# Ledger of designs, part 272: VH-VL binders against q9umr5

Target 1, 268 residues: q9umr5
Amino acid sequence: SYKPVIVVHGLFDSSYSFRHLLEYINETHPGTVVTVLDLFDGRESLRPLWEQVQGFREAVVPIMAKAPQGVHLICYSQGGLVCRALLSVMDDHNVDSFISLSSPQMGQYGDTDYLKWLFPTSMRSNLYRICYSPWGQEFSICNYWHDPHHDDLYLNASSFLALINGERDHPNATVWRKNFLRVGHLVLIGGPDDGVITPWQSSFFGFYDANETVLEMEEQLVYLRDSFGLKTLLARGAIVRCPMAGISHTAWHSNRTLYETCIEPWLS

## First folded at step 11 (VH-VL)

Design ya36 (framework fv_nofazinlimab)
Fold by ESMFold2-Fast, scan of step 11:
Structure ya36 (fold): chain C 268 residues (1-268), chain A 123 residues (1-123), chain B 112 residues (1-112)
Amino acid sequence: as target 1 above (268 residues)
Amino acid sequence: QVQLVQSGAEVKKPGSSVKVSCKASGGTFSDYAISWVRQAPGQGLEYLGYIIPIFGTANYNEKFKGRVTITADKSTSTAYMELSSLRSEDTAVYYCARTQYDILTGYPDFDYWGQGTMVTVSS
Amino acid sequence: DVVMTQSPLSLPVTLGQPASISCRSSQSLVWSHGNTFLNWFQQRPGQSPRRLIYKVSNRDSGVPDRFSGSGSGTDFTLKISRVEAEDVGVYYCMQGTHEPYTFGQGTKLEIK
């Protein structure tokens, strides 16, 4: 029998986006219990990420309790950040594989049609004025806005990402690290043709420096300091990197080749 | 300047499917979501679902899940609503309407509507 | 799902007199970041719905100032200060705070 799979969607998403993913899982791992969480769908995906974490936490607790052998998480886009926080705040999670599907793990800094849709009068260079205000931090997208030119503001104002990455102090940081380190596998998926996640290497814990040069995970202070356990996980062989070209942001959950290459091997 | 132009009336047999189109002009397709609402003769408005073309995401009213599919073609600025397993109760005028999101100013929902498409399900 | 309840469902009004339509939601329509997504639509016979009011009290471009919206939380009102012949039609409230979006049953405004 296979471990249950819990799916956490992204920005403006719903369970129907995962119809193909569920078909693939049923074909390769028949009998797997898959739960796609229909919380914070559509406009509600803009709610503060800590609010979303609390709601998803309440939904996953009974699922995990019924599966003593463990569960797998597949977390898409913004949902990957929700799952990052879940793994840290839950003292008793039993997650084996955490599959992060094109999620901005080090944050977002890019002029995409998504930003123009939500902030039609703002350029990426000016979003820090809004996002790093108390008002801006009431929106999920601002919770992971990471302006490399205003890193001091990001560190002081980010109520979510800077805290969960251990980039700034939090009273629970030691417990969060201990909890996160219980994960069996951290499977990171993303690619250069995503078109939304900017830089795309954010899905692999890479990010821009102050000159907008991408530095990979191993060059990040959060990795070097082992702030929440990335260096420890990598040393254990628990981090899997699965980049794939040719896949746009909305296609990660509906591409069979990607599923077979990057997801299927981790669904025991 | 914004127009939503829908496809023409359809007459369908029970058990078949129908696909209604909604073509947007006068703005970029990426700037809004497209919602679908129906109205049976002499009845009120009933929400079916929406698609956000830029995100490629659709969300549906639970009542219609499994029968309704909403898609978008960015190259033609056209949204589609497909309803399968048609019943006589599905006879209605189907409308598309747009929704804008701007989290700073709060663009309003359903500010422009298509002209409607009559779908008749007859034996 | 949020239930939207309108009253009255039939509203006969004398020309030039005021009219008032109530809309009640089964739960609060206040969004967590400070907006209330309550809209009012007018549908004239044979026409598409037209939005009159958005976010409780904001009048759409081209909508006469004799139309006004008010309310908070779960109780909302659409008022017409002086009914004109062109106002005949069905009026719907709609909530956009909670998904799925839901409409009231509609209020038919007719001239006596």
Scores: ipSAE 0.396, ipTM 0.746, lowest interface PAE 3.4, mean pLDDT 90

Design ya37 (framework fv_nofazinlimab)
Fold by ESMFold2-Fast, scan of step 11:
Structure ya37 (fold): chain C 268 residues (1-268), chain A 123 residues (1-123), chain B 112 residues (1-112)
Amino acid sequence: as target 1 above (268 residues)
Amino acid sequence: QVQLVQSGAEVKKPGSSVKVSCKASGGTFSDYAISWVRQAPGQGLEYLGYIIPIFGTANYNEKFKGRVTITADKSTSTAYMELSSLRSEDTAVYYCARTQYDILTGYSYFDYWGQGTMVTVSS
Amino acid sequence: DVVMTQSPLSLPVTLGQPASISCRSSQSLVWSHGNTFLNWFQQRPGQSPRRLIYKVSNRDSGVPDRFSGSGSGTDFTLKISRVEAEDVGVYYCMQGTHEPYTFGQGTKLEIK
């Protein structure tokens, strides 16, 4: 029998977005219990990420409890950051595969249509003015806004991402690292044609330096310091990288080739 | 230029609720926080709370928590303040006012005000 | 809550003479980057409040230069160098550094 799968959606999403993913899982792993969490749907996805983490935590506890052999997480876009935090705050999670589906793991720095819709007069160069305010930190997208030209403000103001990445000190950091390291496999998926996640290498823990040159995961201080366990996971062979070209942001959960190549092998 | 235009005067019975509107024009409605401040006849100014329309998040003065609800409709550039369980002590002029934020200079509090809405609670 | 105390509460003044209003906060109003969120508002009879001064000493656009603000920490002053008839009204200091935002009791400026 296959381990249960828990799906966490992204910004402005709902469970409906995953109907094709569920179809693929049913075809290749018949009998898998798949739960797509219907929390923080649509505009509610704008709520602060720590609030979302608490709500999703309450939903996943009973699912994990009934599956002593473990569960898999498939976490899309912003949902990948929710799952990052879940794995850190839960002392007793039994997650085998954490499949991060085009999630901005090192943050976001790009002019996208949804940002223009929310902040029509703002450019990526000036969004730090609102995002790094106490007001902005009550908004999920600002919780992972990472302006490479204002790294001091990011480190000081980020109430979520800088803490989860161990870029800023937190009293619980040691426990969060220990909990995160319990994961069996970290499967990172993303690609250059996503069009929303900027830089797209953020899905693989790469990010811009101050000159907007992308530095990959192994060049990041969070990796080099092993702040939450990336270096340890890589050393034990637990990190899988699966980049794929030709896939737009809203298509990661509905592309059969992507599923067969990057997701299917990790659903034991 | 920025203007805040409020709804007209209300007369309400004790125990009922009142909902006052504040329509913003000039500038982008969602780039500002809208605060609510009241003034009882012959008295000073008292802060109730604010809303940040782009996030839909409201923050309230603890004194009014549980009775006041502040909402916003971005499509009509209108903020609302609803006060429930009305008492005679709630008789006041209710004002909306705008606050801006800039990370380099901080907050610019209450730079523009609405004309005020008289709410009378009468038995 | 931060208590804002104004003095005097009643200020009769002769036209053309200077006027001064004091405002004291129960806690320091200094914020990040050295900003101090102390504001002064004027309310003329039958009108909405109008902001005159923000961040202790900055005049709003259209506010006459006879109005000036000064102070630091917990002690602040609003000065009018030459009072004019149109200055009649109630003046409030207000702090935005600590939530909930709080106002002074108001100072009623009258022509004697």
Scores: ipSAE 0.015, ipTM 0.498, lowest interface PAE 6.4, mean pLDDT 89

Design ya38 (framework fv_nofazinlimab)
Fold by ESMFold2-Fast, scan of step 11:
Structure ya38 (fold): chain C 268 residues (1-268), chain A 123 residues (1-123), chain B 112 residues (1-112)
Amino acid sequence: as target 1 above (268 residues)
Amino acid sequence: QVQLVQSGAEVKKPGSSVKVSCKASGGTFSDYAISWVRQAPGQGLEYLGYIIPIFGTANYNEKFKGRVTITADKSTSTAYMELSSLRSEDTAVYYCARTQYDILTGYSAFDYWGQGTMVTVSS
Amino acid sequence: DVVMTQSPLSLPVTLGQPASISCRSSQSLVWSHGNTFLNWFQQRPGQSPRRLIYKVSNRDSGVPDRFSGSGSGTDFTLKISRVEAEDVGVYYCMQGTHEPYTFGQGTKLEIK
């Protein structure tokens, strides 16, 4: 029988968005118990990411306890960051495959139609003024805002992303790294036509330098220093990279070809 | 440069609701938060909550649990505070006040205040 | 909730003499970014509160040098070096570090 699958949604999202994903899983792995967590839906997805991590943690504990053989996580967009933190704060998680579906793992820096709709008077170049304040850090989108032109402000002010990436020191960093390394497989999915995640390589731990040139994962200090275990996981053969062109941000959970290529192989 | 102008005095019956407005001029309305504070006659200041218009997010003092709602209309640069299930203890002057968060210029909590709106609950 | 305690609550002062108001918080007001969000407000009779001091010791534009704020952690002081007639009113400390934001009881400054 197949291990249970836990699905964590993204910003302004809900369980309804995953109806096609559930259909695909049922077709290829019939009998799989899939739980789509209905927490922090819609506007509640703006709550601070540490608050969301606590709520999702409470929901996943009983599911993991009932599955001693292990579970799989499928975490979409912002939900991928929630899952990163879950794997670090849980001393006893039994996650086999962590499937990160177009998540801004190194942060977000881009003007999108969505961001313009939410903040019509704010450009990406000045959003740091609000996001790197204590008040801005009470909102999820600011918890992973990573302005490459103000990296010193990001490192000092980020209450979430800089800490889970080991970019700023934290007393729990060693324990978080040990816990994260318990994961069986880290499956990274994303692509150039996403249109929301900027740079799209953030889904693969790449990011802009101060000149907005993308540096890939292996060139990042967090990888080189092995701050939370990426270098160790790669050496172990546990990181899977699955880029796909032609997929927009809201289509990652509803594209059959993507599912068959990037997700299906990891749902043992 | 910044000025906060509140709506006029209200007299309400117990059990009803009141909605007080606070119109901002000067500065960009979306660049700051609007907080609401009340003061009962002869008493001190009590915090009700805030809204950050740019994020559309409001936060409330737990003491007013389920009774206070703070909203903002960016097109008119106006914030609103609605208090429901009114009782005589809610009789107070209600103030709006601005907090500006700018990482480069610093934190500015309650730097400008409205003139206040007297809400009387009686019957 | 963080409790803010002021003393004295009533402060009669002779014109030209110094005045001092104490404010104590039930919890540390130091924020994780190193800032301490402790503010002082003046409310003249019939008027809205006016901020005098923000982040413990910073004076607002237009606030006279005779007003000064000091303190750290849980203990804070507002000092007026030479009281003038225009200083009559109620003074409040306020913390903005912890939700909900809370005020002291107020100190009524009167000329005797």
Scores: ipSAE 0.015, ipTM 0.492, lowest interface PAE 6.7, mean pLDDT 88

Design ya39 (framework fv_nofazinlimab)
Fold by ESMFold2-Fast, scan of step 11:
Structure ya39 (fold): chain C 268 residues (1-268), chain A 123 residues (1-123), chain B 112 residues (1-112)
Amino acid sequence: as target 1 above (268 residues)
Amino acid sequence: QVQLVQSGAEVKKPGSSVKVSCKASGGTFSDYAISWVRQAPGQGLEYLGYIIPIFGTANYNEKFKGRVTITADKSTSTAYMELSSLRSEDTAVYYCARTQYDILTGYSGFDYWGQGTMVTVSS
Amino acid sequence: DVVMTQSPLSLPVTLGQPASISCRSSQSLVWSHGNTFLNWFQQRPGQSPRRLIYKVSNRDSGVPDRFSGSGSGTDFTLKISRVEAEDVGVYYCMQGTHEPYTFGQGTKLEIK
């Protein structure tokens, strides 16, 4: 039988957004138990990411406990960051494939429609004033805002992403790294036509330097220092990179070709 | 000024489906969510769900999951609510309404409403 | 689901006198940073609902200042300082903090 699949949604999302993904999984892996977690839906998706991690942790524990052969995670957009933290804080997770579906793994720095929707008078150059305050850090979107022109503020103020990426020290860093390294496969998916995740290479642990030149994963300090295990995973052959052009942000979970190419092979 | 204009009244048979449209004007369609609320004759207001066009995502009241589908077409600034497997108790005026979220100021909860669409389900 | 309870359900008022409507929620409506998503709507006969108040006490554009909202946590009040003939209709409170969004039963305001 196939391993159960747990789906973690993104910003302002619901389980209904994944109906096509569930159809694809049912067609290729009939009998797979797929659970789309309806926690932190809608406006609740704006709650601090650490709060979301705690809630999702409580929901995944019984699913993982009932799956002796392991589980797969499919984590979309912001949900990919939740899953990053789950893998680090759970000492006993049995995740085989962690499929990160266009998630801002190194953070976000872009003037996107969702930024304008939530902060209509802000632009990417000035959002650091809000996000890097204690007030701003109580909103999920600010937890992964990464302004490359104010990197020192990001490193000091980010209550979530800088810690989970090992960019700032934390007492639990060694345990988080050990737990994360238990994952079987880290499947990274994203592409240049996403239109929301900026830079799109953030989905592959690439990010802007101070001149807004994208440096890929292997040039990042977090990779070079192996802060949470990326270098170890890559050396183990456990990182899969699956970029695809022509897919907009809201279409990653409903594109059949993407599913067949990047997701299906990892759903044992 | 934001204005929401809905499609005209519908009379449907039990078991059929209905699709109501809501065209937005004034402001950027992508700047807000479109919610759907119904009101049975002489009764109160009942929430069905919403769509956020910029995310392409819809959220539904559990009571209607499986029967309601809410979609949006950004090119025409139009949201749609389709309700399937119609029953006599689905007879109601269906309203679309705008919700604007702003983390700094907090605009929430149906600030502009459409004129309503009467849907009558009869045998 | 959050239950919203209004009282009174029927409110006869003399023109020019004040009116008050109570709304109670089964759960706290406080969101992050003290934001409380409690709205008040007016529905005149034959018309769509119109939002009067958002976030407990903020008046929408075009709403007369004789309408005011107050409250916190689970207990909220809509006040009309001087009732006018055009105020006849049904008033609904609505919470937007927890999904699904829910409405009170409605209060019918009538002139005596």
Scores: ipSAE 0.213, ipTM 0.690, lowest interface PAE 4.2, mean pLDDT 90

Design ya4 (framework fv_nofazinlimab)
Fold by ESMFold2-Fast, scan of step 11:
Structure ya4 (fold): chain C 268 residues (1-268), chain A 123 residues (1-123), chain B 112 residues (1-112)
Amino acid sequence: as target 1 above (268 residues)
Amino acid sequence: QVQLVQSGAEVKKPGSSVKVSCKASGGTFSDYAISWVRQAPGQGLEYLGYIIPIFGTANYNEKFKGRVTITADKSTSTAYMELSSLRSEDTAVYYCARLQYDILTGYSDFDYWGQGTMVTVSS
Amino acid sequence: DVVMTQSPLSLPVTLGQPASISCRSSQSLVWSHGNTFLNWFQQRPGQSPRRLIYKVSNRDSGVPDRFSGSGSGTDFTLKISRVEAEDVGVYYCMQGTHEPYTFGQGTKLEIK
């Protein structure tokens, strides 16, 4: 009776990270078939995002085919960008609710502990030298690195995010926009205490300008130009914004109040 | 500089669960991952899994999947390994070890180890 | 899973003589950019393992230069040029290239 739910994890993740989320879904929507895709785990989560999109696409096709009434996507952190691309490249997706859990939708520019984990000797101010090289673009984290002080390099070098956001031209842009617009609801979740996603408003399509002042979605060029359909979706009433304070990056999938407020209403 | 201090020895009955702690000091807890490795008496080393505290993400050796849970508490700089449905074959010294990763080289290794925690499963 | 095979498993050595331990992997351990993640650990009786060698041939800080590592692809060697009494213990090779990470069976070094 309830539509199936497909979960796409984040960086260095496993299906066990979602045990609380699955518990909550089972309590409120008993009988829901939930599939947590166990692809690109551990170190493999660093593979180029387009490679991950290809693999996840192959996994979701049979699930969607078996659910003619539609499916829901819950996509966490980096996984939200994978899901963004899936919705654009799939001509035949039947996704009702796309629930994005604290994903860097406009990119990442943070001098946080996660950067030191991956680049121990680098600072956010100099990571553009690595990420905007052909070598750097072979790593997922660099595919959505968005340095607001080197926007020209980001636009020219980003092999993933600049293309999927329509910030740089692509031959498939019109088809990608058409496909993405088929989504029933775009549910955006994030908050100021995340501690990893920087700026946290990236989860809501906000981002830094050249002075590191955050501009919200409606002030972004991609929104104003309707490059991949955000303005159209908002006008249709299909965008849901659900910010919540007090939640750290690793707690979005395990907070009951967050689930009841932001996720549960969109699982039919 | 980095030091890993584990909880004390435990004796458990078959079918019960054990939770071993590993407190990190020196450096930032979020700068590295914590791995768990066990060693049965007189035997070799066996990898169980790891957690990356900054992401809260854990990865497990398939052999232990469903029985092992690795968690971290950033506020106390402590990682935990919980093993359920204990059998006599789970009698071993359990070690935590720092897993350092460098994306530029792809390097990963266990550079600092805790002192070990003896877990004895007996009826 | 990658199988790591050590030989010999028991290595009696006379003090002051050289010792050599072999380690073979069931798959290539070469990662991106030619890096190979093969490591050697020493475990003295009653102690935690201690890293000796990382990335095939690099000595860890404080490890005496009488220890050396070599090899490539699937075939690796740890050599001790002159065995001392404090070298008694079990030596393990470990691969860090493929998950899950795996260890050799261990080589017990004993003084004759």
Scores: ipSAE 0.107, ipTM 0.611, lowest interface PAE 5.1, mean pLDDT 89

Design ya40 (framework fv_nofazinlimab)
Fold by ESMFold2-Fast, scan of step 11:
Structure ya40 (fold): chain C 268 residues (1-268), chain A 123 residues (1-123), chain B 112 residues (1-112)
Amino acid sequence: as target 1 above (268 residues)
Amino acid sequence: QVQLVQSGAEVKKPGSSVKVSCKASGGTFSDYAISWVRQAPGQGLEYLGYIIPIFGTANYNEKFKGRVTITADKSTSTAYMELSSLRSEDTAVYYCARTQYDILTGYSDFDYWGQGTMVTVSS
Amino acid sequence: DVVMTQSPLSLPVTLGQPASISCRSSQSLVWSHGNTFLNWFQQRPGQSPRRLIYKVSNRDSGVPDRFSGSGSGTDFTLKISRVEAEDVGVYYCMQGTHEPWTFGQGTKLEIK
């Protein structure tokens, strides 16, 4: 029998977005119990990420308890950051595969239509003034806004991403690292034609330096210092990278070739 | 100057489907979400669902999930609402309405409405 | 789902006199940063709904100042200081805080 799959959606999303993904799983792994969590749907996805983590935590506990053999997580876009935090705050999770589907794991810094839709009067270069305030940190998008030109403000003001990445100290950091390291596989998916996640390499723990040159995961301080276990996971052979061109942000959960190549192999 | 223009009245048989369009003009189509609301004769307003064209994401009232599909075509600035397995109780005027987001000031719900499309389900 | 309850459902008013409509929600409509997404709509006979008030008390562009909204939490009021003939129609409150969006049952304003 296959391990249950838990799906966590993204910004302004709902469980209905995953109907194609569920069809693919049913075709290749018939009998799999798939639970798409319908918490923080639509505009509620703007709630602070720590609030979302708490709500999703309460929802996943009974699912994990019923599956002693383990579960898989498929976490899309912003949902990938929720899942990052779940794996750290839960000292009893039994996640085998954590499949991060085009999620801004090192943050977001893009002047895209998505930014303009939420901040119509702001440029990406000026958004740090809003996001790195206490007011701005009450919105999920600001929790992972990572301005490479104001890294000092990001490190001091980010209430979520800087903490979960171990870029700023937290009393629970050692426990969070220990918990995260229990994951069986970290499957990273993303690509250059996403059009929303900026830089797209953020899905693979790469990110801009101060000159907006992308540095890959192995060049990041969080990796080099092994702040939450990336270096340890890579040494175990537990990190999988699956980039794919030609896929736009809203198509990651509905592309059959993507599913067969990057997701299906990790659903035992 | 913002205007939402809907397609014309439809008469449908039970068990069929209907697809109503809502074309936006004035302003950028991708700047807002489009919601669908219906009103049965002599009754109040009932929400069906919405789409955010910029994200391609739709969300539905649970009551209609599985029967309603909302889509958008950015190239023609048009949103569509398709309702399947029609019953006589689906006879209503169907409206589209827009919502604008601005995280700094909140958001503006249902600030402009289409003229409505009468859908009659009868044999 | 959040239940929105309006009273009265029928409101006969003499021209030039004030009118008041109550709207009560089954849950608090308060959102982040003090925002409360409570809206009021007017539907004249044969026409689409038109928004009059958004976020409890803000008048839409072109809405006469005789219309005002007030309230907090779960209790809200729409007031018309001087009813005019053109105000005939059905008035709806709507909450946008909790999905799915829900409307009150409507209040029919008629001239005596």
Scores: ipSAE 0.591, ipTM 0.819, lowest interface PAE 2.4, mean pLDDT 91

Design ya41 (framework fv_nofazinlimab)
Fold by ESMFold2-Fast, scan of step 11:
Structure ya41 (fold): chain C 268 residues (1-268), chain A 123 residues (1-123), chain B 112 residues (1-112)
Amino acid sequence: as target 1 above (268 residues)
Amino acid sequence: QVQLVQSGAEVKKPGSSVKVSCKASGGTFSDYAISWVRQAPGQGLEYLGYIIPIFGTANYNEKFKGRVTITADKSTSTAYMELSSLRSEDTAVYYCARTQYDILTGYSDFDYWGQGTMVTVSS
Amino acid sequence: DVVMTQSPLSLPVTLGQPASISCRSSQSLVWSHGNTFLNWFQQRPGQSPRRLIYKVSNRDSGVPDRFSGSGSGTDFTLKISRVEAEDVGVYYCMQGTHEPFTFGQGTKLEIK
């Protein structure tokens, strides 16, 4: 029988966004118990990510406890960061596949239509002033804002991303790394036509340097220092990279070819 | 600046479906979310759901989930609300209303409303 | 769902006198450090609702300064300092902090 699947949505999402994903899973893995967590839906998705992590943690504990063979996580967009933190803070998670659907794992720095929708009077070059304040850190989108021109402010002010990436010290870092390393597979999905996640390589732990040149995962200090276990996971053969062109940000959970290529193989 | 114009009145039989449109003008359609609210004759306001065109996502009041579908066509700056399996209790004026999100200043709920569309369900 | 309770539901007032409407929520409407998504709407007979107040106390453009909003947490008030004939209609409070968004029952303001 198949391991149960837990789905964590993204910014302004609800369970309705995953109707096609559920259809695909039912077709290829009939009998799979899929739980789409209806927490922090809609505007509640703007709540601080640590608050979301706490709520999702409470929801996943009983699901994991009932599944001795393990569970799979499918975490979309911002939800991928929630799942990153869940895997670190939970001493007893039994996650086999963590499937990250176009999530800004190294952060976001883009002047996209989505940013203009939430910050209509702000340019990406000025958003650091808002996001790196204590006030700004009360909003989820600011918790993963990563301005490559103000990396000192990002490291000091980020209450979430810099901590879970091990870019800033935290007393729990060793335990978080140990917990994260229990994951069976880290499946990273993303692509150049996403249009929202900027740079799109953030979904694969790549990111801009100070000149806005993208450096891939293996060139990041986070990887080189093995801050939360990426280098160890890669050496273990546990990281899967599945880039796909032609998919926009809101289509990752509703593209059949993407599902068959990047998701289906990891739903044992 | 912003104006929301809705389609005309509808008379429907029980069990049928109705689709009401809301055309936005002024500003970029993708700069805001469109919500749908109804009001039965002599009664108060009841929220049905909303759509965020830029995300392509809709979210529904659980009471109507399964019967209501909200969609948007960015090329015509038009949002639609479709309600199926109509009952006499669905007789109401249906309004669309705009929400702007601006994290710096907070979000602005229902700052502009359409003129309303009377939907009468009778047999 | 958050229940919004208005009082009174019927408000007869004399022209030129003040009027006050109470709105209470079943849960706190505080979002983040002072952001409270409590709105007040006016609906004149045969017209669409018009927003008067947003985020508890901010008056919309074009709304006369005789209208004011106040409150915090779960207890909110809309005041009209001097009622005019044009103010006749139904007034609704609405919360936008928790989904689904919910409205009070409405308060019908009538001139006596």
Scores: ipSAE 0.543, ipTM 0.790, lowest interface PAE 2.7, mean pLDDT 91

